# VH-VL binders against o27280: the designs that were tried, part 297

Target 1, 266 residues: o27280
Amino acid sequence: MDSMNVPEVLEIKRIVEESESVKTFIFSWDFRREVRPGQFVMVWDFRDEKPMSVSLIDPVRSEIGISIRRVGEFTDRVHGLSEGDLLGIRGPYGRGFELMGRDILLVGGGIGMAPLAALADEATARGMRVDALVAARTADELLFLDRLEAAGVNISTCTDDGSCGFKGFAHERLLTLEENHDMAAVCGPEPMMFQVMRILDERDVPAQLSLERYMKCAVGICGQCCLDDTGFRVCAEGPVFWSQELSRVREFGRYRRDPAGRRVPW
Short names: E, the ipSAE of ESMFold2; O, the ipSAE of OpenDDE; V2, 0.75 times the mean of E and O plus 0.25 times the DockQ between their complexes.

## First folded at step 11 (VH-VL)

Design Y26 (framework fv_acasunlimab; at its last look DockQ between E and O 0.75; V2 from the best seeds 0.00; counts 0 for: pae E 3.8 > 2)
Fold by ESMFold2, look of step 13:
Structure Y26 (fold): chain C 266 residues (1-266), chain A 118 residues (1-118), chain B 108 residues (1-108)
Amino acid sequence: as target 1 above (266 residues)
Amino acid sequence: EVQLLEPGGGLVQPGGSLRLSCEASGFTFSKYWMSWVRQAPGKGLEWVSAISTGGKSTFYADSVRGRFTISRDSSKNTLFLQMSSLRAEDTAVYYCAKWYIGRAFDIWGQGTLVTVSS
Amino acid sequence: SYVLTQPPSVSVAPGQTARITCGGNNIGSESVHWYQQKPGQAPVLVVYEDSERPSGLPERFSGSNSGNTATLTISRVEAGDEADYYCQVYDDSSDHYVFGGGTKLTVL
């Protein structure tokens, strides 16, 4: 009878088109099950189940939002749904971001801005100064800019093609930004996160990074979300890790594994 | 062989001032938040103050706000606590502590006794 | 401000399991850390992030955290485990570090 381990079937209350490829699906949520920025839920479309990060946490309206990028068969099916359609949700799972200090740097690449948008809301509500570096391939794929600006976040942007802000990668833009934050939170493509982590370490900025790995059970039993060299389970000890934890992980930033366990270059 | 060494402490009159220092070795001091935690005789641990890696953000327990000032000197690997307007209830062993993962403290000094009495 | 509640004492026979609780409102959503302090000594971190052990600590020390209670568990207790034990969190609303009142573990 533990609702954490069984999906609850929920109605899609609203759908927000964030970009051509990203939609936010909003559900009513009973906050007796508290959700923290950086935790994830398992989304079930009655055929398959995938982990998704929470992008909106609104206890006042009793709502959560899940931002999903269309990247394959599962997400194609979910993107085809309408308001009023049903999805199964179980969770939340994992360790979320921990805030400390009076200012924070957020560095997000693509859909990685989703959990950071939720964190930005919490940080600004606490009165923290929030700087965000928002990265994407193109201007049209920069996520949550209006929401962040409305919250009073100081935004820097970069795009691979230079169509908005700095032309180049997030870590290259970071080298030109202010160095003296109390902490940072990073989420995006793992090669980006590796390079960003190294810069933050050189600047003595404590950082938390959100990782993605293949997941099946979401509660740490099956072991399929484990990292090399440490045995950390992304679903149980993560998905958010402090950079000090990740510095012990040889695979981080160097390769990924497919569902069969084979090494795949980034 | 990671160490925090707190020379200083001693007897001070009520209303007096004292500066504590904590010298770090065996780790990269500049990468970590630092904190002071005190323990009155026979009592539990009480957090006193913390300072960020850059030194710009400082935090104080309500019991010491406005009377104590935390600071750090990266060139000397040293943490400081300037205590002013001392009261009898400030009598305690003062520990310096290094921040660790998850906002824990992994390395503690041996502590130095501050006694506020006439 | 946020308050952590610990029992003042726990007694256990050698070889048995000790459980020390730390109560707090919705503490299961916090990261809880545990310290051991022997008489006349500085505290030593024995569990962090609810259940992680620092390098070099015996695996006999473990932790859990859910709901309103975090628990430090010490298996196969030894005489050398006799100490005071403190739980600690960081209170997001005040930016303060908060310690529990401490629990004296007596090994009979």
Scores: ipSAE 0.425, ipTM 0.752, lowest interface PAE 3.8, mean pLDDT 87
Fold by OpenDDE, look of step 13:
Structure Y26 (fold): chain C 266 residues (1-266), chain A 118 residues (1-118), chain B 108 residues (1-108)
Amino acid sequence: as target 1 above (266 residues)
Amino acid sequence: EVQLLEPGGGLVQPGGSLRLSCEASGFTFSKYWMSWVRQAPGKGLEWVSAISTGGKSTFYADSVRGRFTISRDSSKNTLFLQMSSLRAEDTAVYYCAKWYIGRAFDIWGQGTLVTVSS
Amino acid sequence: SYVLTQPPSVSVAPGQTARITCGGNNIGSESVHWYQQKPGQAPVLVVYEDSERPSGLPERFSGSNSGNTATLTISRVEAGDEADYYCQVYDDSSDHYVFGGGTKLTVL
């Protein structure tokens, strides 16, 4: 199927309130169009369009889920929608996660857990052992815990304020964990991912990390999501990158570019 | 210089055993998955086995499962393939290969010939 | 088991463009890698992740992957490009690395 598709208008089948600021929108999906954890879709509310990670892939129910955090005007509008309302969805796009080995570590922060939750489902379905380090600022912002637990994932929580689990940051919690895994998948705030990647590298654990950048076209044409200085396009070569690739990316963990192309620190 | 050296090949009788080794240099061996890939004379490439960085997980082609054992020694930067119950169809040049990105192999040894014959 | 199908041979004149195909069920959803192997030598990675080129490889080598076919494209073919070319994927269902049967590229 061509990656350059016109948005398909889909009805919101269900809405799951994940937290105060995060909702998962569930759609009927034709799985003749394959989707993998780590890939994203462009969500169109008929006014604006934004990239969103797929957080649920359910071939049995023929459904996908998109988890959206309320952070601005677009997401405010989307969060105001109800079941039965319509959204435009095009995709999926980008490179998703690849599962390697039998024991994997997931490290997620905030909404970064969205693609990792989907990956967890796939990994557990394949009979893999999955450990997940779920991080957030507060307990109320921890996402998908019940879902992960139900899937058989071994969960470790981390909160900045200590309201749940380890008090501190994800990389700090990771340092206290002694087990090594065959592979790790990471998604969250870029500073978190940067630190986590460093630790995983020191431990000789292959890692994949999902980056978030401003995306406009999603098909590698406009260049808005290009990374310094490699020229990697997050929408085409990513959003999932191997640590070896990101080690070549100067801006990783340091800054990003806003819609105007200006450097913005994390 | 990045390289993989594969000594240990040779002639063995059917039912016999042979241990291959692959010595890595020029890169941090412990950071990469490693694989064995073989090529029968005049034939194509066939994946044989893979091992994770820490050696915790091993994978085998159906054709060799139960007979071959992959292992590694990080202190020696060496990959091993213990072959047992060898068959004529195991005759091939055996390559050790370094994992790169995804499931690709970017560094290959020059290969060592294993001949199983009476 | 997952099977990759390659044409046994492809011929091209010097300076022309060679295209080597690799067929597989829904291969477009998989990451395809390509290797060049010259007689008596070990394989060399020439394309990875469908379209990425390893450092040191000339821009003449490119790859694409969609639907049921991945393609290795070699532009401005040179005599030195004569070799066997193999496509490769990973089959998640069987946990096997799978190679195509190989394609012999002859430069006329």
Scores: ipSAE 0.907, ipTM 0.945, lowest interface PAE 0.5, mean pLDDT 95
Fold by ESMFold2-Fast, scan of step 11:
Structure Y26 (fold): chain C 266 residues (1-266), chain A 118 residues (1-118), chain B 108 residues (1-108)
Amino acid sequence: as target 1 above (266 residues)
Amino acid sequence: EVQLLEPGGGLVQPGGSLRLSCEASGFTFSKYWMSWVRQAPGKGLEWVSAISTGGKSTFYADSVRGRFTISRDSSKNTLFLQMSSLRAEDTAVYYCAKWYIGRAFDIWGQGTLVTVSS
Amino acid sequence: SYVLTQPPSVSVAPGQTARITCGGNNIGSESVHWYQQKPGQAPVLVVYEDSERPSGLPERFSGSNSGNTATLTISRVEAGDEADYYCQVYDDSSDHYVFGGGTKLTVL
């Protein structure tokens, strides 16, 4: 995989403003290097390198898109760039989503809708029925609704403040949705994903979840990369994991770790 | 213990029918897709059919579509394969198999021999 | 439909390393699983998701998957490893599980 580990300097072809805090950067891409939903790339601004999920995969136009939320110094600098500016792109990396069955439920929170938007395109092209539960803090933070609608996705929304759709959290909205699905895919804040996973497990729906904190494990940066709380048994390539793997991880949704390795509650 | 038990197969004439069953124990059967995989004497593994957790979606290999029907009763932890219009080429050991991470199979039945012969 | 190709047989001496290949178009983008089958027995999962091992399996079993070829590697081969080995993927375009033709490992 030598070619995938060499950074390529690419010109920003187009920028789509998804919201006040989220932009999608679009690049020409040679699809002899396959990219799949759920994979990520390392984005290099010639100072720092950060992992970003691929949110658009368009072989017809020979383009990929990377959606970036403004949350700190690196993302602030990238958001300041214009069409024609250059970024280094390395990858793709990680395991993509694995599809099975005739229908799929997507549950996305905030920027977690980015990799799920790419998955929605693939699932609909494959002929699957796609239902999406799109969750955010406020209506202005709901992402990709027009794109999902154009793809033929059945959309449900919820916002913490009630400014669009159901007032409440994703898992509360999910409890009001009665359809059984052949599989599900989930991406968003870890506490949200944990609650959603529990409901899907109770409903006997196999699910995949994308964990951003494990993107570094896929490129070999995180040292031990353990999922099991024994610390030495399970090191897995992310960021996408089946719920069966995560249901055995005591830390998922309950704890995180500080720089010293100590358990810290969410 | 975790296992899939397949009560005996049988000898059936061409054009006949036979129903196979597979009883699960030691795990929560209802949470997993299930499959049937067969193996003709001296030959390789061939996937036959799969069923989703709720039983609403079923899938078949081209060689058996329209002749075989997969079903499940999760309240009884049992998987079924109803075989109809049997042909000599359906002669094989039939295994039930449980879904695993990545769409693998981690638990297999002991296999039941189905012989289609006059 | 998707097709997986395996060599029909591989021979190896005890203590050596056996490598069994599984060829498929762009198989590196799929998750490949490997099964061991001894005569008269049901298959046993030995590697899943390209390179993961089920709990309790020896570290001698490992896997890799890149480009058009996946490989099952068995290090320090023992007589008890003699068996048929099958690779398997799930073809999501058809919702079909696909097995390779199998490779007979002979330990001489």
Scores: ipSAE 0.830, ipTM 0.915, lowest interface PAE 0.8, mean pLDDT 88
OpenDDE, second read of step 12: ipSAE 0.900; ipTM 0.942
ESMFold2 (binder alone), look of step 13: mean pLDDT 92; pTM 0.937

Design Y27 (framework fv_acasunlimab)
Fold by ESMFold2-Fast, scan of step 11:
Structure Y27 (fold): chain C 266 residues (1-266), chain A 118 residues (1-118), chain B 108 residues (1-108)
Amino acid sequence: as target 1 above (266 residues)
Amino acid sequence: EVQLLEPGGGLVQPGGSLRLSCEASGFTFSRHWMSWVRQAPGKGLEWVSAISTGGKSTFYADSVRGRFTISRDSSKNTLFLQMSSLRAEDTAVYYCAKWYIGRAFDIWGQGTLVTVSS
Amino acid sequence: SYVLTQPPSVSVAPGQTARITCGGNNIGSESVHWYQQKPGQAPVLVVYEDSERPSGLPERFSGSNSGNTATLTISRVEAGDEADYYCQVYDDSSDHYVFGGGTKLTVL
């Protein structure tokens, strides 16, 4: 258990600049420690440790990729690193996505496309037909379009400002797309995921959703896992949950809690 | 309240055909993948077939592919299994089962005995 | 096709802990589900997604899954726990549901 929880110091083999605010850091990985799409790792810069979703899983090249958005001091420091520099990696943690059927819809918002890009690779390798709705605030924040296209994914885009594809939110674009999928996977801002989940439920499409805030549950911080106002708790590891599990969580998509436990609107 | 009801089975000659049905109540049938699982006398559980919520995708165990057809009718809340070219080794209790989280089965029918004998 | 291996039988005294194993290649990367079946009855889901319990099931039932072995654990066993137990996974490479061969639990 301690051996799994001790960071390995790994060299940054390659860095891909996905956008002005997002980089993918690629490391050699020993796949005796298996990694699945939807799982995360703890990234340690020798000062602080943060959870990051795995965005590339390549057993043939023995590589994993971790996509990081610049949002604060830790991520600013990591973005300042170069190929050849070192980072500590611990994990993987959490439950990954579970595939079923012949076709899948992916709905990703912003950095939420990172774990979905890894899932798209697995789904296409498995022979599934993949449709992806890639959403962002602006065209410059749409992620992994070239990688998805190279994998044979059918791509639809939307931006809040209309700078690329449909002008509007992911759920508004989804309402104009084909209804018939065997399953769906969703990752992005929680309000977006809530709206998307409701549409998929109406269309009878079983869906899995990945929630960053539940990554702490997978590393033993259970007090932040799903709990509704009736005292019922969704007892699941996360960060990936089936929509049937999340429909019982009254907080999902409506409000979050601050450090004092008070409700805060999104 | 929540249940799957399988009205009777039957005795069929080898090479014959039989259609099984399973009626859902107490939950929204159209929202769930459905499966058929069988159990030969004194043997274990064996998955037979599955169907997606919209009915467009169907899956079959190798032992029944090409002989069995799974279908669903949301207006009747009913799952069907059309069995053709039946063999003695198809003799089993057939259960319909509802999809659950993780690709489990949470609700099962009571089971319908199908006997294939001359 | 993926194969799940269970011992054919396990015996345990009342009040003791029963452990039923389910072996599979890299099964720790799969979600494992467990069913209880009593004679003449349909199976009942007792553990899903490795370690989760359905509503209303006694807390004595628990599960774990790592490496090549998943385990169903029944603590403080009662006579009413006598049944056949089956593990199950979904093989995503073939879209097939796979069941183990079953384990008969005898409480003596």
Scores: ipSAE 0.788, ipTM 0.895, lowest interface PAE 1.1, mean pLDDT 88

Design Y28 (framework fv_acasunlimab)
Fold by ESMFold2-Fast, scan of step 11:
Structure Y28 (fold): chain C 266 residues (1-266), chain A 118 residues (1-118), chain B 108 residues (1-108)
Amino acid sequence: as target 1 above (266 residues)
Amino acid sequence: EVQLLEPGGGLVQPGGSLRLSCEASGFTFSRKWMSWVRQAPGKGLEWVSAISTGGKSTFYADSVRGRFTISRDSSKNTLFLQMSSLRAEDTAVYYCAKWYIGRAFDIWGQGTLVTVSS
Amino acid sequence: SYVLTQPPSVSVAPGQTARITCGGNNIGSESVHWYQQKPGQAPVLVVYEDSERPSGLPERFSGSNSGNTATLTISRVEAGDEADYYCQVYDDSSDHYVFGGGTKLTVL
């Protein structure tokens, strides 16, 4: 319907400070317009519009949450807002995560834990056992630990500097964990996701990965999509992809695009 | 060429038992999710059972739960379907099928006929 | 339990376009897969994830999925396309694979 492409002006009901650089903005939501973990919305501050993953989906309280890391002019302005202020929201867009089996491994890096937190809620509500590997550079950048614990999630942490949990990268920690999951979901920096994907593929665990850069492709902006450079004629609908599809994308984990459309190493 | 071979099948009386097997051909059997899908004569496809990576989780259609058991043997690179308390309604061609992207099936066995009749 | 509805038959002339529908509640939120089955043969995957084609399949096979209806489209139909076609989804609320009832495509 056309209403999916028209921004609704919504009041910021509550703001949760997740870390020094991350805030979750909570809005009342009409769930006649369904939203699934892994989907994103376009957030409009009345100047610019950016895609943001949905990090909280709460039909009982009729709320959604959007977690935003402060990384540039748009996000800096949004972080300056207060409860009661207004933002434009349109969507949801994209394909969400698809669940299968009795247990799931979540592997999240930094802000990539945002869509995985919503997925953890859905998986636990579905009766799945959820194990989460939460990775960050330092302990103070680990996100959603209290929320995941409250949901009954089994948590393992790792930090680059060793300030919490395993000292090292997510893929190094994954090698020391039990491999017996029916499926996995991964979200974080592409280099991390690439390394994790390789391990899950070797273990034959079906895995889905969420790629922020493909959110624009899902709303029909093909200029953001690098799949054509690999000989693909049709852009896949993102941001969530199964690992076997990403194994065929030569840029995954190696390159991104700058504002001029040029290939740049991660 | 990769394919799945199903050397089982046969005629069995109501209340009887039969074990089906499915073997990988032309490649080393992976730990992928696997399913059994059946098709009664002149009817459509019906999913029967699935087994997860490593064989930890098993799933069954309501019509076969408690009567059929899916399993895998890594040493033999073989998927099994142990069928017990067979009924006339279980008469069908049984296919093994390998998991693919999006929870599809990309490789199917040739099918093995199971006839349940007195 | 989740139910997929297909028309039992569709007829098309050679060179024309065949459309086979698969109805399901909110099926546009699911990944839909399509299989071709010829008499005496195992099914063959022809479209997966709504619109993707396996390697080696002709561009004549395409798919779409929105709202309550997924569609398999076969353009420039050939006599060799005559077969039964099945749609399939995974119902994650029950961990069940669900198939449609099948559609017989007759090429006149």
Scores: ipSAE 0.743, ipTM 0.872, lowest interface PAE 1.2, mean pLDDT 87

Design Y29 (framework fv_acasunlimab)
Fold by ESMFold2-Fast, scan of step 11:
Structure Y29 (fold): chain C 266 residues (1-266), chain A 118 residues (1-118), chain B 108 residues (1-108)
Amino acid sequence: as target 1 above (266 residues)
Amino acid sequence: EVQLLEPGGGLVQPGGSLRLSCEASGFTFSRYWMSWVRQAPGKGLEWVSAISTGGKSTFYADSVRGRFTISRDSSKNTLFLQMSSLRAEDTAVYYCAKWRIGRAFDIWGQGTLVTVSS
Amino acid sequence: SYVLTQPPSVSVAPGQTARITCGGNNIGSESVHWYQQKPGQAPVLVVYEDSERPSGLPERFSGSNSGNTATLTISRVEAGDEADYYCQVYDDSSDHYVFGGGTKLTVL
């Protein structure tokens, strides 16, 4: 496994435009290096390296996909690339989602739907009943609806502005959905995940949540990926955590740290 | 204190039935999947059955499917295993076990011996 | 159906390092858990999620998991470590918990 820490230069095989601000970059992949939903890779554009969750895992076609939202200089440069261009990829890293039971609820917000789309593929291939609550600010920011529908997923949507589905936040929509799930997986903005976790905990549904805030750290050299109460290192023990682990972390969903270590509300 | 207490086993003739119970204390029973794991004399551990938090989903090892029924009563913090059509091969110490994050078992009952013999 | 293979027995002298293997197809992609069982007692979780230790367990117990083999390592073995050891995974394709056949550790 030591070869997993060396970037491999891969050709962009295909680019899928998911929305105005999100693209999925697809690469040929040798599945002797297994990849699980919820894991991430380091993407290198030969100037900077950033962690990105894997959004497509297709051993039949020997492909992986990485979905990237345009939010800054690195992602702007990557979005400017074309099919045939090269990127460095190393990994995968981190703990992936663990499936259990006959039915699963997925709750995704914005780009957080990306790792959940890969999980939905695995869960449906395994024969699970999959319900997905897809949340975004507006209809145009709802991601992977066609892919989820093609996989046989039962989809519910909500948007902050009411432009598609329920008008409101993910946790408000969740309160109107059936409580009968064997497990749940959640990924999105931390305040959303916190509210969703509270509802699932009250329903006694074990949930897994993906934390990505510390993924700015260089994997293998990061000393600052540490949660307040438990000392968990996201790079080593995450990014996926069970709700029972996170419910005891004081800062989860409430505040983050600035560069000086001061608490900043979400 | 966190514990699982099994009040006892028994001797049953082949083809008979027996109900095992397991009482939980010191943790919120309703939050956890629960399992039964057995061990025949001088043999290894064999998972028997599991039940989801709400009791709506149940799972069984192939060796007991159709003969055993797992159930739970969260208001009484109690896990049950109803065993029917018992065979000599079902003779074992039966443990109830609490699910841990990561799909392991962190708390085990003391075990109850079930002997199926004429 | 997923199968875990363990050697039936391992013998070590006090102070030596014991290594107990658990073989399984692509087991490195699974979370492996290890249990210690002494005669007449219920199993005790000693390593979970490949390499994590429950609180109160000595640092002498450690685990690793890669490829087709997971390993429980007990360094500076003591007489009190003599027990049966079981590995365990969850097979999510069948919703079955799978145990290895167990390894009897004898401390000479």
Scores: ipSAE 0.614, ipTM 0.825, lowest interface PAE 2.0, mean pLDDT 87

Design Y3 (framework fv_acasunlimab)
Fold by ESMFold2-Fast, scan of step 11:
Structure Y3 (fold): chain C 266 residues (1-266), chain A 118 residues (1-118), chain B 108 residues (1-108)
Amino acid sequence: as target 1 above (266 residues)
Amino acid sequence: EVQLLEPGGGLVQPGGSLRLSCEASGFTFSRYWMSWVRQAPGKGLEWVSRISTGGKSTFYADSVRGRFTISRDSSKNTLFLQMSSLRAEDTAVYYCAKWYIGRAFDIWGQGTLVTVSS
Amino acid sequence: SYVLTQPPSVSVAPGQTARITCGGNNIGSESVHWYQQKPGQAPVLVVYEDSERPSGLPERFSGSNSGNTATLTISRVEAGDEADYYCQVYDDSSDHYVFGGGTKLTVL
């Protein structure tokens, strides 16, 4: 028998330009295949395949959305596509976010707001109080503010250059927030997530963090995703991890591994 | 190592009150949602109550709402269940249990028997 | 209120495969967890999130979940597997944890 995880070739139904560097590609989806916030799909442009988080889950319209930032060769090619063009999609894969309690803090940096936007929609639909800290380098790189506001989310922003909201980094802004939440969800650059996790741990807020580099572990391609915290190999299905899991991982936020397995500092 | 110790239990008359305690060790107690789960003699498991990490949110099964109060003391790594207006139907072994991924329970106390009778 | 249905008992010979079912409306959309309980002891988590095993549990324990039925599978059953088994989900609509009624596994 043939592979059971063959990509489906889907037509791009709609493209939303989120910013100069980010687009959301929207596809019709059969929701007999469940998709949850925090899960990802493999996007195939007929040359290369890359994992991308699902940023829109809309069962009413029977649509999913995938937000992609232009950062390299693959994403540059995908950004050149138009409505009506085709992409291969397989999945969904990975562990999605879990919702607990009555209020949630979302902390997103750059494209990390993509999976958190989908989570915000689910949390608000369930009647949770949602606070979002949205971080970016500049005001025009802040993502999904209109979607979050339409969903009833309480938004705080910060930018490195001070062009919108607090001038500084996400973790610096988080230190000025007065409230503890029942849980948090965090997605963005790994150094940012590490600092945010430390603050949430000090406040005893359980947090879930989405790690892009561990998406391959969820699809069984785990050469560099296994971690050793006590002299034993630890390999967990990603991309979403609880902070309790990550606090035992020595390399989280300190260094990464290149394709050859060598440690590379952030 | 990692464990939940329940030192209490006892016999209570109908209409009476009793407070259960559960002491955590070997993990950072304050970072986890905690629950109470009970089991009547010869019966199955029944969830009773849960409390958030900071104690802001508490939830109760319909059968105990208004009669039981869950609380926690992070300085003592201790979970409590204050039971009032006890009924014969509340007779059970009570377990404290720690939250785990998917809303499972990975660590359970040894259980404490509460008997409600005259 | 959400209800999980388990058979009250299952019998299996040593070395055979035991299957314990947990029925629930659209349970395939939930994360199902399984607990083993021996007489006089606290429950022990044996499968979580439908099919994951806690560290240190034998590979003989596995799980699946689709449609209206989740299943705990115990392969190469040993006498020490004799216990009560409970399935559990979380009902988001009520914010309640829901347990099945339990299945007594007898190894004869």
Scores: ipSAE 0.007, ipTM 0.511, lowest interface PAE 10.5, mean pLDDT 84

